# Ledger of designs, part 7: VH-VL binders against s5sc42

Target 1, 176 residues: s5sc42
Amino acid sequence: MTVDALSNADNQDLRDNFIANRFLSHEAKLLDQRRFTEWLDLLDDEIRYIVPLRLMALDFDREVRADSFHINDGKVNLKVRAKRSSVSSGWGETPPSRTLRLVGSVMTDRIDQEGVLEVESAVIIYRQRAAIGQGDVLAFRRTDWLRIDGGTVKLLKRVALLTDASLATPNLAIFL

## First folded at step 21 (VH-VL)

Design b2
Fold by OpenDDE, fold request of step 22:
Structure b2 (fold): chain C 176 residues (1-176), chain A 125 residues (1-125), chain B 108 residues (1-108)
Amino acid sequence: as target 1 above (176 residues)
Amino acid sequence: EVQLVQSGAEVKKPGSSVKVSCKASGYTFTSYTISWVRQAPGQGLEWMGAIIPIYDIENYAQKFQGRVTITADKSTSTAYMELSSLRSEDTAVYYCARDSGWYQDYTSPYYMDVWGKGTTVTVSS
Amino acid sequence: SSELTQDPAVSVALGQTVRITCQGDSLRSYYATWYQQKPGQAPILVIYGQNNRPSGIPDRFSGSSSGNTASLTITGAQAEDEADYYCNSRDSDSDHLVFGGGTKLTVL
């Protein structure tokens, strides 16, 4: 890869990267603080939130099932998930898990769709469950599509692919 | 006995609004979703939307987005469906149904196991 | 939005087996729910999930799925089974529910 390819950034590219980093960092903070109402406000009304199921396979290319998902939700389903996480009902974790999200390796690219920014990132989530010693780490790469409309930025689409295939439960009780 | 009791038949003019009620009994109102489904004469079932009372979350079919409002009163275990800007094409039987869907599991099935008897809404000039 | 398609009408001889099929992309991801409706009545849930029957539904009703299809099978059709049958599922591309167009089952 050439230096020019790596450094060929104009003002728009710099701005895009800045916006993306700030947006995703803010999102991570909201989620870590369980500020789900505010998090929902970051989502576009046409949000599609996708977390494919990864299965163990001999061939890496066959690990991802296109028809199986941990999450494949729109706005309403995400609202439900958020509410479940926020209420002290029998549906949520008691006590709720604590999380720390680190977002890095952020790269942005303008796509053909006007007003949409494609953002790739790597994410590490540390999750501490109720019981001592049950903390775990979720690692994944993610592609986000941010809708930039005037002065507003919203998450239009997210595809997160978990690196670890060991997560056997289809119900992911955490936002990525 | 689990039942949904709907309000009576309505006759409305074009451009007006109708609000249909659905009173639930025999179960915990906040443990289920209420869906609204209509059926025009001689036509199939059409899902209009739903409400999850416990979370105050509504879900509307795209066709009715902006024209339908679904609400729930937990204190009376009653769901409401209001349809505005009525047209002749809105003439139909409107059903409320108890929906098991909480959007919890990706693979969890939706089913409407209890239905109201339907409310006939006639829109005519 | 995803659509569910059904044959508008099928017939079955008394005591024979009939399969009503529903097709749609959403069925690749979600189970179909089946409802029976007779004239002037509200729909009745007959099958949901993989092959679950509500209380009161005869065991001659069964459900299956394959690929982008789901099927309701009536093994040993009875006269009272004559009705409209609707499939229903979540839309894989939205938060919505969708119904098939319905299938009129005639028992001969």
Scores: ipSAE 0.692, ipTM 0.863, lowest interface PAE 0.8, mean pLDDT 90
Fold by ESMFold2, fold request of step 22:
Structure b2 (fold): chain C 176 residues (1-176), chain A 125 residues (1-125), chain B 108 residues (1-108)
Amino acid sequence: as target 1 above (176 residues)
Amino acid sequence: EVQLVQSGAEVKKPGSSVKVSCKASGYTFTSYTISWVRQAPGQGLEWMGAIIPIYDIENYAQKFQGRVTITADKSTSTAYMELSSLRSEDTAVYYCARDSGWYQDYTSPYYMDVWGKGTTVTVSS
Amino acid sequence: SSELTQDPAVSVALGQTVRITCQGDSLRSYYATWYQQKPGQAPILVIYGQNNRPSGIPDRFSGSSSGNTASLTITGAQAEDEADYYCNSRDSDSDHLVFGGGTKLTVL
């Protein structure tokens, strides 16, 4: 298709996408390196971290229920999860999983709320749990809202939609 | 016997602070959260915040953010709640309670199964 | 909203059945917990989860929920059941807990 010359609005879209890619890539690196204190500093104090409960349904549009959640965390609950992950015999995993996060298909949009950027992405996480054999792969779609203020970027909200609707009791010890 | 023993009644001037203690016994202190709940005369229960002692993570209700400090001393199995910049409307009974929730997913109920007897704090000039 | 709403007062005749209700959007996602408080005393846990009774709570106390509403039911109310009853839940919009305003139960 035809690619038109960049306008000032197109330049802002490019800058927004660059900011989102840099933020999400940096976050993924922190999480893979288990640098949870630095990761928590990327989070807005009013963060909402949501993993909706995906139930089996005949209709794709009805598969996600808004009032049911695997995870519905604010910053306090995320601190608890991070501390559990830092303790070797914690409730999350023993021994800790090794992970590699790939974040791609990044699309950005400015929304009505000033200074907030809506970011959609696809995420693939390879993880190797305690077993010596093969690791596994977790793949999902994610929507993030980034608050941009005075050159500072914070994660304000995350909604992660797991692709496996049959996942009844997932081990969500890793951050999505 | 599981027990929470609170410090005695206090009378304070406006603008000062108060620190209430809550000593736990009869259970593993680091296995539970301690919540603080107050009740003004003739009024209902109001959750102020909590501490998760094993991690030293605090959780404060928005109304009290910036005025309340909740801490725990694992070596003495004691939780503390300090409220600063006291006003007359802070006159209340302050309860500590053992909370069985660890801020888990939607399937884990939150409940306070053991309560202290309460500490009356009176703020008057 | 994040608030839990309870009727301020309810009366029941001795031996009859009463329901105390609690309403709020958070109850669509989280279980209600119920506490009993008598004058001059600390609250006591009576129901947690949907219908779990701690040891020592009579089986005339039960809990239920549907939609945004949770209920505490006392079957065959006795004089000693006269008290204030509070519902409590996780706030669906935060990591905080929230109490309802309380319901004063008067028996006969």
Scores: ipSAE 0.563, ipTM 0.819, lowest interface PAE 2.0, mean pLDDT 85

Design b5
Fold by ESMFold2, last read:
Structure b5 (fold): chain C 176 residues (1-176), chain A 125 residues (1-125), chain B 108 residues (1-108)
Amino acid sequence: as target 1 above (176 residues)
Amino acid sequence: EVQLVQSGAEVKKPGSSVKVSCKASGYTFTSYTISWVRQAPGQGLEWMGGIIPIYDIENYAQKFQGRVTITADKSTSTAYMELSSLRSEDTAVYYCARDSGWYQDYTSPYYMDVWGKGTTVTVSS
Amino acid sequence: SSELTQDPAVSVALGQTVRITCQGDSLRSYYATWYQQKPGQAPILVIYGQNNRPSGIPDRFSGSSSGNTASLTITGAQAEDEADYYCNSRDSSSDHLVFGGGTKLTVL
């Protein structure tokens, strides 16, 4: 790969990558700090938040099923999840897990949809479940579509692909 | 005995609003969601939206977004649906129904197990 | 993708078996729920999940699904089964719910 002087196209790619890194880093901080009301403000009203099922298959590219999901939510359902996660009577993890999110390997691409930035990233979440005391690590790739409008950046769509294939339903009490 | 009791029939002029009540009894109101479904004369059922009373979170069908307001009063175990800017096409029977929650995991079945008797709203000059 | 399609009318002879179908892309992902409505009355829940009957619903009612199609089957139809039948599902592309257009069942 040659490192050339920056062109106008290179400057746009640098700005796009900066925007994506800032947005995803800010989001990760909000989620780790359990600031769910502020996190919901990052979401476009038309958001689709998707965690497809991954099942073992003969062909790696066919392990993901398009019509089967762990999660398939819009803004209303995400508000419900956030509300359930924020109350002390929590429905899945009481006491709540401690988390630390690292987002990296960020790649950006402009697509035909005006003002929308496609962002691929790798995510590692350290999670310490309070009842057990020992932490574990969730690792996955995700694709995000960010709508950029007049200096405002919103998450329009997320597809988070878990790295582990499983027939059992995982505990998804945390946001990916 | 689980019941949903709706307010009585209404006759409205175009451009006005209507507010239909749905009083729940015989169960813990905050443990379930309430949906609103309408049916125009000779036509099918149409989901308008709903509310989760314990969280005060509303969900509106796109067709009604901006014209419908759904609320719940936990102290009286009563849900309300208000439809504004009425027009003749809004003439219908309006039902409330207790439901299992539209927000559950994809493997959970959705159902409306208890229905009100319906409130007839007629919009005419 | 969000629309649920039902035939507007179906007839069955008394004592025979009838199948009422509901078709839509959301049924690939979500269960269909079935309601019965008689004229001038509120709907009642008949089948939810793939084939769960609430208490009071006769065992002649059953549900099934394959691909994007769900079916309500009435085995040994009786006169009181004459009604409109609606399928209902979550919409796979939103947080909303959708109803099919309804099927009028006539028992001959």
Scores: ipSAE 0.600, ipTM 0.841, lowest interface PAE 1.8, mean pLDDT 86
Fold by OpenDDE, fold request of step 22:
Order: sequence, then structure tokens, then C-alpha cells
Structure b5 (fold): chain C 176 residues (1-176), chain A 125 residues (1-125), chain B 108 residues (1-108)
Amino acid sequence: as target 1 above (176 residues)
Amino acid sequence: EVQLVQSGAEVKKPGSSVKVSCKASGYTFTSYTISWVRQAPGQGLEWMGGIIPIYDIENYAQKFQGRVTITADKSTSTAYMELSSLRSEDTAVYYCARDSGWYQDYTSPYYMDVWGKGTTVTVSS
Amino acid sequence: SSELTQDPAVSVALGQTVRITCQGDSLRSYYATWYQQKPGQAPILVIYGQNNRPSGIPDRFSGSSSGNTASLTITGAQAEDEADYYCNSRDSSSDHLVFGGGTKLTVL
């Protein structure tokens, strides 16, 4: 990769990257603080939230099973997940997990769709489930599509691929 | 016995609204989801939408978005479906059904295991 | 939105086996649910999940899936099995539910 390719960003690229980083950082903060109602407001009404299953395969390119998902939700189902996470009994974790989300390696690209910014990122989530003991780490790369319209930024689509294929439960019980 | 009891037949004029009720009994109302499905004469089943009473979350089929309102009264274990701006094409039998929830993970099967007897809604001038 | 497709009509001789198939992209990700409906009656759940039968449904009813298809099989069709059969599943492209167009089964 050339220096020019890395450093020859124009003002739009800088703005896009700034917007993306700020948006995703804010999102992470909301989720870490369990501010799910506000998080839902970041989502476009046409949101598609996808977390496919990663299966162990000899062929690296075949590890992603396109037919099976941890999450494949629109906004309604995401609302349900948010509610489940918010309730203290029955559906949510007891006690609720504490999380720390780090978003990095953010790269942005304008796509053919007007008003949509494609954003790639790497995410680490530290999750503490119990009052004591070691937490677990979720690591994944994701692609986000942000709708920028009228000065408003919404998450239009997300595809997150977990690096660890050992997740035994289909339900993550956590937003990525 | 688990059952859903629906309100009686309705005859409506075009442009009016109809509200169908579905009273649930025999189970914990907030533990399940209610779906509404209609069937026009000689036609197939059509999902209209549903509600998760415990969360007060509604889900509407795109076709009916903006024209249908689904509500639930937890105190009476009753779900309601209101369809506005009625047209002749809305003439159908409307069913409420208890379902397993559309929000389950991919490994959990979806099903509507308890159905009301249906409410006939006739829209005519 | 995804759609589920069914043959509009099939026939089976009494005592024979018939398979009603549902096809759609959603079936790659989700199980099909099958309902039986007779004239003037509400639908009845007959098969859900991989191959689950509700209480009261005869064991001659079974479900299977392959690729983007799901099938309801009646092994040893009885006269009372004459009905409309609908497949149903979650839509993989939305939060909605989808029904197949229905299959009218005639028992000869």
C-alpha cells in the first residue's frame, strides 16, 4: 500500500471517518450504559442487523454460514432484544452483564447508494457476567452502513462476524 | 383449556374502521405473543401482524402498515386488531392466534398453536 | 420480503403417501410450520420445527426440510386429511411472518 493511498484523504474522507468514529463510539457508550432506548433511536427504521454463525471449516472462506444467524433482526426484533435486556427477571441476564466496548480500525467508504456511508471496524467487547471472576471477550469485525440524511445519522445495516466460532448458544444476549 | 375467543361478525361500510377483539384464557397472557391472520374468501392465509403483550411491542406486515393497529390489554388478557379505511378487499375472516414469538432464535420453531374461531368482517356499500 | 411457494393442488389415493412441499429462501434459515385448514374452520397446527407434532395430530403427519424447501408428508392418507395445507415461516429478510399460498389436498 502506498503512502498516498493512506494519506491522500480529502476533506470528505476526514469528515466521514470522523462521523463514523463518533457515531460508533457513542453507540458503544450507550450499550455499555444499557441505554437501550436511546440506542434504538440510533437505528434506522429499515435496519437490518445480522450476526451470522461462524462454523469451523477447512476452507476459511466457508466459515461463514449465510443461512444461520445469531442475529438476523429488523428494528422490531431489536426492540424485543432490548426489552429483554432491560428486564430484571425472566428474560434478561441475572445479574445483567457489564460490558466495555472498544471500537477501532474504522475505515469508511462512500458507496453507490446516496446518503449511505459504509464503515468497517473491529470491535472488542469485554463482558463481565458474574460479580466475581474473569469476564469473557468477544472480538469481531463488522461492516456498518450509516444513513446520513438531513444532518441525521442512523444505522441502516450491520453485519458482524464473530472471530471466535466457539460460541455455543445461538442467542448472544448482547448487542455487538 | 387454552382458548381465544373473538368478537362477533362485523358488517362495515367502505372507509370505516373495524376493531376485533380476542380474549385469551387458560394460559399466562404475557407469556406468549398474539398474531392476527386474515383470510379472504377463497384465498390463503395472510399474516397481518402481532403483539408482544409483555413488552407492548407490535409488529405489522408491510401491507397493513399505517392502517392496522394491534393492542393488548393485559388486565383483561385481550388483544385487539383495528383496521381502518376499510375496502371491499378487506372482506375476510380475521383470526387471532397464540404464537411462539417471531423474535426467537433461528433454532426455535415458530408456530401458532391456538387459534380463535375467526371473525367475519364484510365490507360492502 | 421473502415468499413461500406451494403447489396449489395435489391429490393422493386413500392409504397412499403424499408430500406437500414449500419453497422459499427463508426456509434456509428457519423451520417451516404447517397448518391444516378445512372449510369453515380455523387452521390447525400440524407440524412445527424440525418434525414436531402437537398433541392430537396423528403420527402419519411428518415434516422434513432440505435446502430452501420444507415438506409435509402424510404417510397413509386418510379421507379426513382432505384439506388445505399452509406452510409458514419467519421471513429472513424482515421481522415478519409469511405464509405459503396453500395447497389443496384431495384424497381420492
Scores: ipSAE 0.846, ipTM 0.940, lowest interface PAE 0.6, mean pLDDT 92
Fold by OpenDDE, last read:
Structure b5 (fold): chain C 176 residues (1-176), chain A 125 residues (1-125), chain B 108 residues (1-108)
Amino acid sequence: as target 1 above (176 residues)
Amino acid sequence: EVQLVQSGAEVKKPGSSVKVSCKASGYTFTSYTISWVRQAPGQGLEWMGGIIPIYDIENYAQKFQGRVTITADKSTSTAYMELSSLRSEDTAVYYCARDSGWYQDYTSPYYMDVWGKGTTVTVSS
Amino acid sequence: SSELTQDPAVSVALGQTVRITCQGDSLRSYYATWYQQKPGQAPILVIYGQNNRPSGIPDRFSGSSSGNTASLTITGAQAEDEADYYCNSRDSSSDHLVFGGGTKLTVL
């Protein structure tokens, strides 16, 4: 990669990157604080939230099962997940786990779809469960599509791919 | 006995609204989801939407978005489906059904295991 | 939304085996649910999940899946099995549910 390629960002690129970083950082904060109602407000009504399964394979290109998901939800199902996480139920952890989300390596690109910003990022989530002992770490890359409409930014689509293929349960019980 | 009892047949004019009720009994109302499915004469089953009573979260098929309203009264264990701006094409038998929840993970099977007897709605001028 | 397709009609001789197939992209990710409906009656759940059969459903009914297809098999069809059969599944592209077009089974 050339210096020019790295430094050739125009004002729009800088603005896009700023918006993306602020949005995703704010989202992370909301989730870490279990502010799910406000988090849901960040989601576009047409949101598609996808976390595909990753399989251990010798061929890197065959590690992802496109037809199997940890999460494949629209806004309604995400609302359900959020509600379950916010109430004391058999589905939610009791007490709820504590999380710290770090979002980095944010890169933005404008795509052909007007008003949509494509955002790539790397995320690390530290999760402390109710059980004693050291917490666990989830690491993943994701691609987000942000809908920018005037002064409003919403998450339109998210595809997150877990780096670790050894996740024991299909149910993450966590938003990525 | 687990059962869903629906309201009686309706005859409506085009442009009007219809509200069908579905009273659940024999189980914990908030432990399940209610779906609404209709069937036009000689046609197949069509999912309209559903509700999760415990969370008061509704889900509507795109075709009916903005024209259908599904509600649930936990105090009476009754679900309701209101369809507005009725057209002749809305003439159908409307079923409520208890389902396992569409929001489960991909490994959990979905099913509608208890059905009402259906409510006939006729839209005619 | 994703669609599920079924043959409109199939026939089977009494005592023979028939397979009703449902096809759709959603079936790659989700199980199919099968319902039986007789004229003037509400649908009845007959198969769900991998091959789960509710209480009261005869063991001649079974379910299977392969690729983007799911199948309901009746091994040893009886006269009372004449009915419409619908497959149902979650939509992989939405939060919605979808039904197949239904298959009318005639027992000869």
Scores: ipSAE 0.842, ipTM 0.939, lowest interface PAE 0.6, mean pLDDT 92
Fold by OpenDDE, look of step 21:
Structure b5 (fold): chain C 176 residues (1-176), chain A 125 residues (1-125), chain B 108 residues (1-108)
Amino acid sequence: as target 1 above (176 residues)
Amino acid sequence: EVQLVQSGAEVKKPGSSVKVSCKASGYTFTSYTISWVRQAPGQGLEWMGGIIPIYDIENYAQKFQGRVTITADKSTSTAYMELSSLRSEDTAVYYCARDSGWYQDYTSPYYMDVWGKGTTVTVSS
Amino acid sequence: SSELTQDPAVSVALGQTVRITCQGDSLRSYYATWYQQKPGQAPILVIYGQNNRPSGIPDRFSGSSSGNTASLTITGAQAEDEADYYCNSRDSSSDHLVFGGGTKLTVL
């Protein structure tokens, strides 16, 4: 990659990247603090939250199918998941997991859709399930589409692709 | 025995609203969702929406957004469906059904395993 | 919203096998649920998930899926199987549920 390619960002690009980093960092903090009500407020009403299945394949490019998902939820189902996560009762993780989310490698790009910012990032989540024992790590890359409208930023769409083909953890009862 | 008992038949004028009740018994009301499905005469089944009583979360079909309100009273194990701005096309049998949940993951099966007997709503001038 | 498509009517001879098929994009991601409905009655769940039958449903009913299709198969159709059959699934692009148009099964 050329220096020019790396340094040819204009003020808009810098602002976009700043907005994206702040947004995603704030989101991560909310989730780590189990502030799900506030997290839901970050979501656009038209949110689509997608976690595709990664299938074992000889060809890396064939591992991701567009028709197979761990999660494919709109805002209603995300509300349900949030409620389930907030309740200590038997429908979710008991006790709830403690998490630390690190978001990095953030890259932004304006797309042809007005008011929408495309954001790529890499995420590491450390999850501690119990009071004792070793925690686990989730690693994934994701693409987010942020709707910027009227001075507000909302998450419009998220596609998170888990690095591991199979989840070593019992479930994916956390937001990515 | 698990059953859903619905309110009786309704005759309504255009522009009015109707509220149908669905009382659940024989199971833990908060362990399932309730869906509402209607069927116009000679037509197919149409999902209207549902509610997750334990979380007070509703989900509505796009067609009925803004016109339908689904509620649940956990104290009486009763779900309600209110449809406003009635028109002749709303003439149908309205069913409530015990719903396994549309919020489950990819591998979780979905079903409505217990149905009410239906409530006939007739909209006529 | 995604649509589920069914043939409006099919027929089967008594004791023979019939397959009712449902087609739609949502079926690529979700299993179909099948309901039987007879005139003047509420629908009855007959198949859900991969191939699950509720209690009381005869074993001649089975479910399968392939690609964007799901099928309900009745192996050895009986006279009482004459009814309307509806497939149901979750919309892959929304949180909504969708029904097929229904298939009227006539047993000859």
Scores: ipSAE 0.552, ipTM 0.827, lowest interface PAE 1.2, mean pLDDT 90

